# Designs tried in a protein design chat: VH-VL binders against q91z69r481to671. Part 32

Target 1, 191 residues: q91z69r481to671
Amino acid sequence: GRRNSHARHQDSGQVIPLIVESCIRFINLYGLQHQGIFRVSGSQVEVNDIKNSFERGENPLSDEQSNHDINSVAGVLKLYFRGLENPLFPKERFTDLISCIRIDNLYERALHIRKLLLTLPRSVLIVMRYLFAFLNHLSQYSDENMMDPYNLAICFGPTLMPVPEIQDQVSCQAHVNEIVKTIIIHHETIF
Key: E = the ipSAE of ESMFold2; O = the ipSAE of OpenDDE; V2 = 0.75 times the mean of E and O plus 0.25 times the DockQ between their complexes.

## First folded at step 16 (VH-VL; framework fv_ifabotuzumab)

Design r4 (at its last look DockQ between E and O 0.04; V2 from the best seeds 0.00; counts 0 for: pae O 8.2 > 2, placed apart)
Fold by ESMFold2, look of step 16:
Structure r4 (fold): chain C 191 residues (1-191), chain A 125 residues (1-125), chain B 107 residues (1-107)
Amino acid sequence: as target 1 above (191 residues)
Amino acid sequence: QVQLVQSGAEVKKPGASVKVSCKASGYTFTGYWMNWVRQAPGQGLEWMGDIYPGSGNTNYAQKFQGRVTMTRDTSISTAYMELSRLRSDDTAVYYCARDSESEDWLTGSYGMDVWGQGTTVTVSS
Amino acid sequence: DIQMTQSPSFLSASVGDRVTITCRASQGIRDYLAWYQQKPEKAPKRLIYAASTLQSGVPSRFSGSGSGTEFTLTISSLQPEDFATYYCQQYKSWPYTFGQGTKLEIK
């Protein structure tokens, strides 16, 4: 069984979950130019098939002859993060993280975000670094895939940093998106 | 109730512009992409583009690049589509339509689940 | 652009009939397909998404099937309220595109 939702089948010693690593590698190989990636929903059937295969200890994305749709692989990745017991960005840091939007200088903003994130467990930071490096890389193809850092933040913000129910959902969501965008753009400063 | 209520019918001359409004209620306006789709008399449906009201970011179909502008006012939960340099073949019913999402797929779309009632725009000489 | 073609463009049928409408994509779209019903002077209403998933609140006499380039909408026993125009739509890539429509009329 799994003890850490960010690490596969280990009580100690943390690695990138196979499902995360496999989805990201597949998209890096085949999906960087795919229009609307992460915005358009994947095939519900294919997403479930891929997810179930990983749960059976298989890796359906390792076979180069498999014909998986990019939106379905992207959907598996989003589903993984949505399904975490604790969101990738912990609710305890929510208020501090969104308050960073008050810092107009983007370099200084990135440094404050870094300070907050470095208080997190190493296993979480390893997954964050991997994910945000990938999102930054993907955004470099935005002329073709139409997914710049802001569009990616819209798609990932609710999944990665859910607004707590006691907060105003509309105003806080815009702040979440801005913070996630900042992390995509400045991931090298932050991680 | 999720509703999209559009502005009333318009009659325009060639060369003019039209701006259609779409007021949303019953859901978080800033959290869903809004599409604009038109339908010429006796013809099928044609996607024009979309806007994300939370940011104002837009994507336009190539056919309408340079003539269409999609905007929104989040304080009144209203999206707008403006089409300029109108021609007679722009005569159509114009619809706003919200992207759908599964609860399991918070930011994913499965097409358009809620449509406005449509706004008839007639371009006549 | 991905072109969607429907057949037939026009269909005459009686209450109680089983009807099928076909939609063909110009390239593979997996199951990124929705079906809409549009009654005269009304907005379209989504019936089916993901090629075969019935929208909540839509009567069970409607069903969809297909994947890749060929799709069907089936109405198992026509009711008076089903006489309308039906459209398929792909949402795999921009621009989103619709079939030309199938007008279903009373015989």
Scores: ipSAE 0.047, ipTM 0.640, lowest interface PAE 7.5, mean pLDDT 86
Fold by OpenDDE, look of step 16:
Structure r4 (fold): chain C 191 residues (1-191), chain A 125 residues (1-125), chain B 107 residues (1-107)
Amino acid sequence: as target 1 above (191 residues)
Amino acid sequence: QVQLVQSGAEVKKPGASVKVSCKASGYTFTGYWMNWVRQAPGQGLEWMGDIYPGSGNTNYAQKFQGRVTMTRDTSISTAYMELSRLRSDDTAVYYCARDSESEDWLTGSYGMDVWGQGTTVTVSS
Amino acid sequence: DIQMTQSPSFLSASVGDRVTITCRASQGIRDYLAWYQQKPEKAPKRLIYAASTLQSGVPSRFSGSGSGTEFTLTISSLQPEDFATYYCQQYKSWPYTFGQGTKLEIK
């Protein structure tokens, strides 16, 4: 697949967390063709070790000779987003985003999603753009990794856009997955 | 005009280190991966590694792991490649080359569209 | 690592000839392939990327085709300035790898 280059920090005011950048870079190097990536859980011990290392200000994934399991690295990436105080997709936008599912045409749906997401802080949008560009890129290897946009959406939907407790968890989760899928597919239009 | 200008020829002894510079102009230096490729006399092209100047992230070919260090100075749009513990078979022309990528993440890399003029490094006793 | 194998390593042709160079990848790389031209004592120049997209400024006599594991560079009518060494390169995954090169010489 084609390499993504966006990893901007202080020079452009575009801040992508090191853990996100490093995990995505690592996966780009070693995991794009890994079957079931993000679906298969890595070692919990290894995931925690990597996470703790980043929290100490280290970059355990910088070594090209790293023997870290790709599933563990993928797990760290998901864990990061799950662990955010505020989910990447703010709860305040949940209802509006879910409502976009009523739009049958995916392109038109993407345009509506774009309108909603552009109201978010730039810092959030930068991370979203980075992540979804990566997910789209990863999905291009679906013949090898078996992770098409929908499968990736299933994996990331609950993490990125958790269903509020007051909502129907089952029905809303399906909608969340569709929204995330749409964003993966139409990330160019949206961001 | 997008240009990459490399430092001049180097002559080194075995065991020494060499640091080649590559100054970029005509584009946003921090937004494109920079590759380093070498070519031994009469031989083909060999990818050494790359660096993303925006973050400093690097990828090195396994052959050069532990001997190569790629860095950058964003203030002067300059990339550096340092190769240590030089040996005779390191004699080559070393190129920096920009990956052709879009700033918007969407298209990714399309290979190396701009090359430096090359830096000849000779390792001899 | 993905190995790139070019054929032939050497090719002799005359001006006006149709020339074809092939590149084989050890595994599928879709269309993540570039072709480069290198003249003596000069840096390589990208001719084609994405397997078949012609670099801006490159003459239309150059064309690329293929996907997956088999790729071809074609020069429809060889010109004097086309005698050079050509390389294919995959950029599907790290490490990037080049073919061994094809030296195109005048017959």
Scores: ipSAE 0.015, ipTM 0.566, lowest interface PAE 8.2, mean pLDDT 90
ESMFold2 (binder alone), look of step 16: mean pLDDT 92; pTM 0.938

Design r5 (at its last fold request DockQ between E and O 0.60; V2 from the best seeds 0.00; counts 0 for: pae E 4.7 > 2)
Fold by OpenDDE, look of step 16:
Structure r5 (fold): chain C 191 residues (1-191), chain A 122 residues (1-122), chain B 107 residues (1-107)
Amino acid sequence: as target 1 above (191 residues)
Amino acid sequence: QVQLVQSGAEVKKPGASVKVSCKASGYTFTSYWMNWVRQAPGQGLEWMGDIYPGSGNTNYAQKFQGRVTMTRDTSISTAYMELSRLRSDDTAVYYCARDEDWLTGSYGMDVWGQGTTVTVSS
Amino acid sequence: DIQMTQSPSFLSASVGDRVTITCRASQGIRDYLAWYQQKPEKAPKRLIYAASTLQSGVPSRFSGSGSGTEFTLTISSLQPEDFATYYCQQYKSWPYTFGQGTKLEIK
């Protein structure tokens, strides 16, 4: 998983990056019931076009008549987080977060995760809260879109919480997915 | 090299169950969706379902719901497909096939097992 | 479910010929389409994905085009090893579905 260090989204005073807000808003409007959302990769060309547009300070998703593919918009959102120089979940918290997997009760696990995440900068927490509220909301449509918290966690886990190179990639990835799943389900408790 | 190796041919009676294995090597087994596709003699390809070995999440085609169970053993990088209540029309070659991953997405099936012939006969 | 219809079901051609296979989707699938080649007693092999992206290692004589509901696989100059059955597949939504196949035979 290559990361693009060039993903600089400078929004004028906006706490949530425009690209994140716009993608999520677009999906909320048009993609909540889209089967396999985030599972199917969108057009790479379209994803790049949208991404580049945002990088130019534009908002290609603001038009109500936008014909953009939901999967491409979803792809842009994932690509944004994957491309961050510093992952949304900092590598410094990786070990501690993964350790929460030992807690069997999901609610209790969520409480421990909360304690760990509260140590992060406010700006990061705000984005997390926004994202996971969206993912939780999206999962409520799992009967239609087939994306339950588990499937969503699979899609976002590697992107949001990449496994450090010094760690066992196989075992840790499963744990990452579980942690992300827990956060999706218990986002209100955590944030 | 990425490789999928399936179990050997099976002969079953109607009403019985069959469990086919697919051992993966050359890549991170838990990070790629695994599909199961079958092909009846002289017929086309039919998607049965998929599993994500990292979590065990599955999606089944409606046609097979209630009869198919997809599982995995991550310790040996092996996926399993069990089909129960077998019928004569279940006679087919069964394939496991890996989905290509882009941000944990899909671009179709880039690596296939060699296939497992399952014959259902009285 | 999304139905995929290939045409023709059978095609006879000679070495060196330009061959075109068409796949139609019952609804729009953008470019979420793959093409596979299958030889007798062998597993399918992916040739094209994302409708037009050539799989690594596949000869450049193979190409894919189309978007939405109409797709085409083209072999610019047929080689002896290209005689096989070809399938299109959509992966836009579950369940994944295949075309019925096109058997390419020697004329």
Scores: ipSAE 0.398, ipTM 0.801, lowest interface PAE 1.7, mean pLDDT 92
Fold by ESMFold2, fold request of step 20:
Structure r5 (fold): chain C 191 residues (1-191), chain A 122 residues (1-122), chain B 107 residues (1-107)
Amino acid sequence: as target 1 above (191 residues)
Amino acid sequence: QVQLVQSGAEVKKPGASVKVSCKASGYTFTSYWMNWVRQAPGQGLEWMGDIYPGSGNTNYAQKFQGRVTMTRDTSISTAYMELSRLRSDDTAVYYCARDEDWLTGSYGMDVWGQGTTVTVSS
Amino acid sequence: DIQMTQSPSFLSASVGDRVTITCRASQGIRDYLAWYQQKPEKAPKRLIYAASTLQSGVPSRFSGSGSGTEFTLTISSLQPEDFATYYCQQYKSWPYTFGQGTKLEIK
């Protein structure tokens, strides 16, 4: 179901999946100052309705007449990344990625992360660049929306960079959040 | 299963500070936001702020900014709320409450501690 | 801050009665509304979230409705164990805010 709909957009090579692009454009237009975005959940009914519309090949966010809640659109975006068969940050790179926290110099840390990520398929990198540019931009409104890079990393980290089952889930959580925060802050260096 | 157990009642004088503890069990303490909510006698509930125990990051209600400090000790799965420069109108029951963790975010506080009565008098 | 006001502050009813408690927000909060039950000397317990979604394990006699600025909690057939104080809470904007409570006494 969800994989099937998004596989069609994923297969279109260099392009951003419609659901990702549409959610991010909607939030950029209406939601940059929305308090608690990505932390507070929207209506489960509305989240499911939007998700199912995209799975049917529709774009429910393109209609200016729609009255969609920002938290519901944010929830759809989180569900998209949560539902990927292959996580945005591949599990085979997990250990190398979280080991970058040992690099104290933040610029050098960003360069090491870049090196690890540049070996990924370009279609993945295009989505990463788009997402993290958006998350950085959103964080610039943190005085209003209360979602600085750290809060966004907390809310998105488990979704974007899931801890593999063979890793200690508890001990790795803070490392995942720190790496995701680093990527939000230093996205221009990394991508 | 999931439990939040708070420290015992406290009596304080105006101008003092109080530190309330909240020990979590039955879940991954570092992965859920922890809220602090108080309830003055005969009044409603008032949100004070939250902390993410995995990192120690906090958000405080503006009313309490500068007087409240929320911390944690992850080695014993315990959150703390400290309120300074106490006044008589800080007399209340103080609760810790865990945010739920849904796939799309939180729908609010799903598990509450038993409450800690703080009395400010003299 | 979004102010939440409940009505009534005190309600007395008999077992088997249908009871409604209302909650009004000072500005639109869509469905970002939770209802809590608090029994004497106990912590609050969430009954409903998203205005109308019943928490798992809560009896079906409880229901919530409303959106925007006006919300209701309904108990369709009051039981003796429903003696409690009920609070609404908005979670649309920080700080999160609660109604002043409705104390429900069984006649």
Scores: ipSAE 0.313, ipTM 0.725, lowest interface PAE 4.7, mean pLDDT 88
ESMFold2, look of step 16: ipSAE 0.140; ipTM 0.681
ESMFold2 (binder alone), look of step 16: mean pLDDT 92; pTM 0.938
ESMFold2, look of step 18: ipSAE 0.217; ipTM 0.692
ESMFold2 (binder alone), look of step 18: mean pLDDT 92; pTM 0.943
OpenDDE, look of step 18: ipSAE 0.243; ipTM 0.755
ESMFold2, fold request of step 20: ipSAE 0.006, 0.275; ipTM 0.561, 0.713
ESMFold2 (binder alone), fold request of step 20: mean pLDDT 92, 92, 92; pTM 0.943, 0.928, 0.942
OpenDDE, fold request of step 20: ipSAE 0.023, 0.021, 0.016; ipTM 0.647, 0.616, 0.576

Design r6 (at its last look DockQ between E and O 0.05; V2 from the best seeds 0.00; counts 0 for: pae E 8.4 > 2, placed apart)
Fold by ESMFold2, look of step 16:
Structure r6 (fold): chain C 191 residues (1-191), chain A 123 residues (1-123), chain B 107 residues (1-107)
Amino acid sequence: as target 1 above (191 residues)
Amino acid sequence: QVQLVQSGAEVKKPGASVKVSCKASGYTFTGYWMNWVRQAPGQGLEWMGDIYPGSGNTNYAQKFQGRVTMTRDTSISTAYMELSRLRSDDTAVYYCARDSEDWLTGSYGMDVWGQGTTVTVSS
Amino acid sequence: DIQMTQSPSFLSASVGDRVTITCRASQGIRDYLAWYQQKPEKAPKRLIYAASTLQSGVPSRFSGSGSGTEFTLTISSLQPEDFATYYCQQYKSWPYTFGQGTKLEIK
């Protein structure tokens, strides 16, 4: 399948891509209490319609619109990150990142993760900070939306930090989820 | 070739427990939520809860909270559902059912079902 | 919980007939609806998801429509192998809930 990130980039002078910023703003306004956000699939038709609108230079998710399906907006956000030419967390750092699960102290673990990420381009780190601040905020509503940091890590981990083919897919998946969960919880220490 | 094969029928007395197994094959067991659904004789379908086998995380329907435990063994790709303090209205066929999509695309309901396990509770 | 109500509970029809089964949700579920077919002594099989998307391998005589609170499953030309019980299911909110079923009997 084709990656949408290769097809179009908006040149707005913003570090955060408009599609990412718009999806997150929409969810912050209308979707924080929506059950199963990021786990339940949205309408494929609506996801494609929203994505195509952004590719035409439109913004269908303006703050005045409240009738879009939250799961479809969440799907657009996941599709954006899945479509990146290079994953948000680079595969070259995969082994080092997942090895951090052996650090029992979560604050120390967060500091080691930060150290590994410090060499990434600033534009990547700014997108990471924006995304993980949002995921942390969303998880604060887990009593209503059922999406605590670990459930969010399950839904986003494979998209953000794919397990390389040479690794054991089964055992590494739990490690990816734990690292992503750590980053959601301790995002202020890391970013 | 995706398949869910469940353990055999059980007969239990009220107050006992039952543990049903569900063996998965043909897909990455740890990458899909596994649901448990039951169907009383002549009745419709009732969702009991789910488990994510990659981590062991569970969500239980409130009706079963405190009586149901869902677990898994990833080394043999097998999910389990245990229901305790059985009563006569727990007589049903119990199904395991996989979410239709993996962790990447999300769920559109349950696409693959086990053959069902009949549990009979009688005094 | 979101209650799902199907109509009719029983339906008798001839081969070749057009058959329509309806499903009503107690609150809006947009298109988060699946339809299942269950034959006697068998597990359910998913026919339709997202209210109207036909599962791969399901005959084109099956179709789904609706959104919000009202949904229909249609069989455009009934075949002998279509006798079964049909269930709708919402997957918008936990717990997932099913309609009570529609038993379709072929004359």
Scores: ipSAE 0.022, ipTM 0.633, lowest interface PAE 8.4, mean pLDDT 86
Fold by OpenDDE, look of step 16:
Structure r6 (fold): chain C 191 residues (1-191), chain A 123 residues (1-123), chain B 107 residues (1-107)
Amino acid sequence: as target 1 above (191 residues)
Amino acid sequence: QVQLVQSGAEVKKPGASVKVSCKASGYTFTGYWMNWVRQAPGQGLEWMGDIYPGSGNTNYAQKFQGRVTMTRDTSISTAYMELSRLRSDDTAVYYCARDSEDWLTGSYGMDVWGQGTTVTVSS
Amino acid sequence: DIQMTQSPSFLSASVGDRVTITCRASQGIRDYLAWYQQKPEKAPKRLIYAASTLQSGVPSRFSGSGSGTEFTLTISSLQPEDFATYYCQQYKSWPYTFGQGTKLEIK
């Protein structure tokens, strides 16, 4: 049977936003082996159409017969996180997270990252866990999709963990990517 | 092998408290929600609440709010459920159950259960 | 809270029979539905998740269907070991809730 993507919901609202759940579900079904996923831009028109549909309370990706372009769906997912008023990784944790780059051992680094992330609100942690589990799963298909953890981190790093304006953008971005990569690889340890 | 092993049977008087333990093995304890479900004699299953061992976050059913406390000791991969102000109708088998989060399929639900702990409340 | 209602509460059947158990949710739960089997003095065992996905190791005679508010568990050909109590459970939102159960007895 087909694999599904599910998330926990609350009566007062979804713990995992519908747009996130739906995009990830769609990608799990149709895009795991898609070469260059998240690196290749989708149709801007289609991305906007999908986004607007979600904003209207619809789920344009619920139909199993959907012919939406996988790159467009991937684009919607990134656009969602980029558009958050508060980035998924709060700026208040930026310095501390970046400091973890000094830890050479990835597992040890993951443990330190875990300590920092577990101080975040539950709602944020739930979304992080969901997203990074997906990214890790996606990276398992890197032989086909060419998206290893680092490549995925490059795509999501700027979106999930924006570099504060007061920081050096170039040097910090490289560090952000490494942190995100570490989280993708060690998501089970961290979450 | 993934398994949950619970503490032994308890006999308590009304008004007392009981604390049941659930030791996890075979998986990363901190990475999965742990549910507590009870079953009164001859009755159905009743969800009490859950805890995320990684953070200690909890959700309690309203029925047990103020009377149930779920905790964990990550150093020994053990979850605890404490129920206070016990009544006769608290007599039940109490289960811990892991909430599976299969990221490959995106599924949830309780895939691994403890063997259950019988708690008897009697005068 | 989301109420889960199973039907029937009791069911008598014979080996080889096709058996269907229904579960209704008081509100839409999409496919966030699991089915469990419980034998006397044993812990429940998950059979189905995501409404229709068979748990690894569960015989193919078990199947689940439905979405939204109506769900069904089907046993295509009842075996002796299938006589037990079955529960549906929604995990869309807290609090998680179970159906009242369906006791499947031998006719």
Scores: ipSAE 0.013, ipTM 0.555, lowest interface PAE 8.3, mean pLDDT 90
ESMFold2 (binder alone), look of step 16: mean pLDDT 92; pTM 0.942

## First folded at step 18 (VH-VL; framework fv_ifabotuzumab)

Design v1 (at its last look DockQ between E and O 0.48; V2 from the best seeds 0.00; counts 0 for: pae E 8.1 > 2)
Fold by ESMFold2, look of step 18:
Structure v1 (fold): chain C 191 residues (1-191), chain A 122 residues (1-122), chain B 107 residues (1-107)
Amino acid sequence: as target 1 above (191 residues)
Amino acid sequence: QVQLVQSGAEVKKPGASVKVSCKASGYTFTSYWMNWVRQAPGQGLEWMGDIYPGSGNTNYAQKFQGRVTMTRDTSISTAYMELSRLRSDDTAVYYCARDEDWLYGSYGMDVWGQGTTVTVSS
Amino acid sequence: DIQMTQSPSFLSASVGDRVTITCRASQGIRDYLAWYQQKPEKAPKRLIYAASTLQSGVPSRFSGSGSGTEFTLTISSLQPEDFATYYCQQYKSWPYTFGQGTKLEIK
């Protein structure tokens, strides 16, 4: 069939990876009210089956009659970001990004984070914008899904912004979670 | 080696409060959800709630809302569960249990503390 | 809340026997099911998660199967250390809930 046809419709001139776009669109369609999304693990078998299909150039999530488990689709999305050679938030920016926690005013903090992120390649920023717009939207259903920005940052932060080995893992993990939370909340200001 | 060590047994009167501690070692305490589960004598296991030690965020089972408080002290890698307004049917062994953090999310509780017996009697 | 029902509540068996414990959920939980072993005066120990995935370090004589609403734990050749109480637990939906337990006794 028509591999990658939906990615060709993006107006930005940059293409979101098909696996990312497909997982997010599937969750937007079927999973916004799904309790514990990103915290509860999906089926390892189903996660691997979906991942393998994307690696063969297929899109198993495009089927209109698809009935995949939401936690498994969420797991595929987390697996994609964990598998990147370079984390979505590059380790070179780690110290600068976590230093923003010292800014108490959250709007001012968001502006400083924006300044740091704008130094990244446009392809990375496009993926960040897409992901964080989605995470913000998902968090608006937190009364049903139990995943507010704080919970989403806890569950996704270590995958998106891993703590470098030379850093204090305990304190830095809390800082990563706070930065990721700030980006979820203020994504429109940042991107 | 991942380990959870809980505080010792407690005897309380109805109406009192109890605070159970759970000291973690062998892993990054602030990066894993901590659950509290109780087991009344001769009964099954009952989930009470959880806390994320990195932020202090909590989720409580509705049965315990308003009576349970879960906290932590990250400087000593210790989680706490306090249950107030005790009654005789709160007599149980109370466990802390760590959520497994697997690549794709949590698969539930992989490491348990040894349990703390709380006895509530007149 | 999702109710978990185990059967039998008590099971008497001899060393070397094959035993099967069943667990039923009040509604579909796909494979969001864990099995725990609890020995007297000890905390529960997870044996199986995702209905059929064996926890690292658990002997291969333990296996799990099922999906949806019906699940089984099987011990293929019972050993002396396997006499304990076994619990199933769903983690599909908050709150987490456990079966009432199956006590496995020496025959």
Scores: ipSAE 0.032, ipTM 0.629, lowest interface PAE 8.1, mean pLDDT 86
Fold by OpenDDE, look of step 18:
Structure v1 (fold): chain C 191 residues (1-191), chain A 122 residues (1-122), chain B 107 residues (1-107)
Amino acid sequence: as target 1 above (191 residues)
Amino acid sequence: QVQLVQSGAEVKKPGASVKVSCKASGYTFTSYWMNWVRQAPGQGLEWMGDIYPGSGNTNYAQKFQGRVTMTRDTSISTAYMELSRLRSDDTAVYYCARDEDWLYGSYGMDVWGQGTTVTVSS
Amino acid sequence: DIQMTQSPSFLSASVGDRVTITCRASQGIRDYLAWYQQKPEKAPKRLIYAASTLQSGVPSRFSGSGSGTEFTLTISSLQPEDFATYYCQQYKSWPYTFGQGTKLEIK
């Protein structure tokens, strides 16, 4: 997959990249009940405009009177994680994480996932905790936005935890989605 | 090359069910939503629903709720659409079509099957 | 649901003509719009997505424009192979919906 240098946004002195914080804040304010959020594509033009603004060191989402499309903002957030040189979930943990699917009890599964993720750098864990807390919160509005934890996992799984090329893409993707879903549901236990 | 190949034409009686298949190749089947769209003779395109093969999650148009079932077999990269309690106005060409709506810069249905003609007649 | 209305339903033109087809959405859809071409007894083919982005492999004589509720598909100079039916489609929200189509016939 295409990876780019979004890491520079992480070096702004903030624990959480501004683009991540801003997008999530914006969605929390205006997009929690938006149907198909993260599933429906955003405006290509607007997504690029927002992205470019952040790349210039701006925060186009700081204005409360902003009229940005929720789908575009959501698209920017996904695009950020997709563009990371190193996926949020490192490929080195892929096999171990996928193996957790064998644990039927979701709580127990979450505990095993926790053990694996706690080996990651603190900076990554902080972003994960922030993101998955948001996704869990967003899923609570699934009756309105049609995005339950599973649907959100479908949207974010390939981006956050891409299947390594040497792995079977078909068999692994479903497992990735289940792992991501488990993390969304049990984010408080895991982080 | 990305391709969708659908099953052959079907002739059914009212009240029966029809199951159309769509075999995908040339891409990761489980990573893209699959749409089903139909077209009655001389009419326009009508979206029926979609399925995510990676999980089996589905969304159906309200019009078809309770009559349509979308499934998949990931082992053979094949999607299925079953329509039950058929009536004459279900006569149409049925298409499967890949959707890239979760990908940045890819919108709508970029790859279509060749279509499957379903005729419902007494 | 979002309704998509195309105009005209039928259009007659000659080779070399400039042709414009319009699509109106019942509510704002930003640029969440695709255009498809369908020839008789063939599956639709995507021409334009994101309202104005040309599909790879599609001739440059095709172009899309618009945002919000009004959209246009333009063929700058009609070629013989362009006579077909065209559909717009919104993908802003579920369910996806299509325009009723525009049949472009040879004059």
Scores: ipSAE 0.023, ipTM 0.656, lowest interface PAE 4.0, mean pLDDT 90
ESMFold2 (binder alone), look of step 18: mean pLDDT 92; pTM 0.944

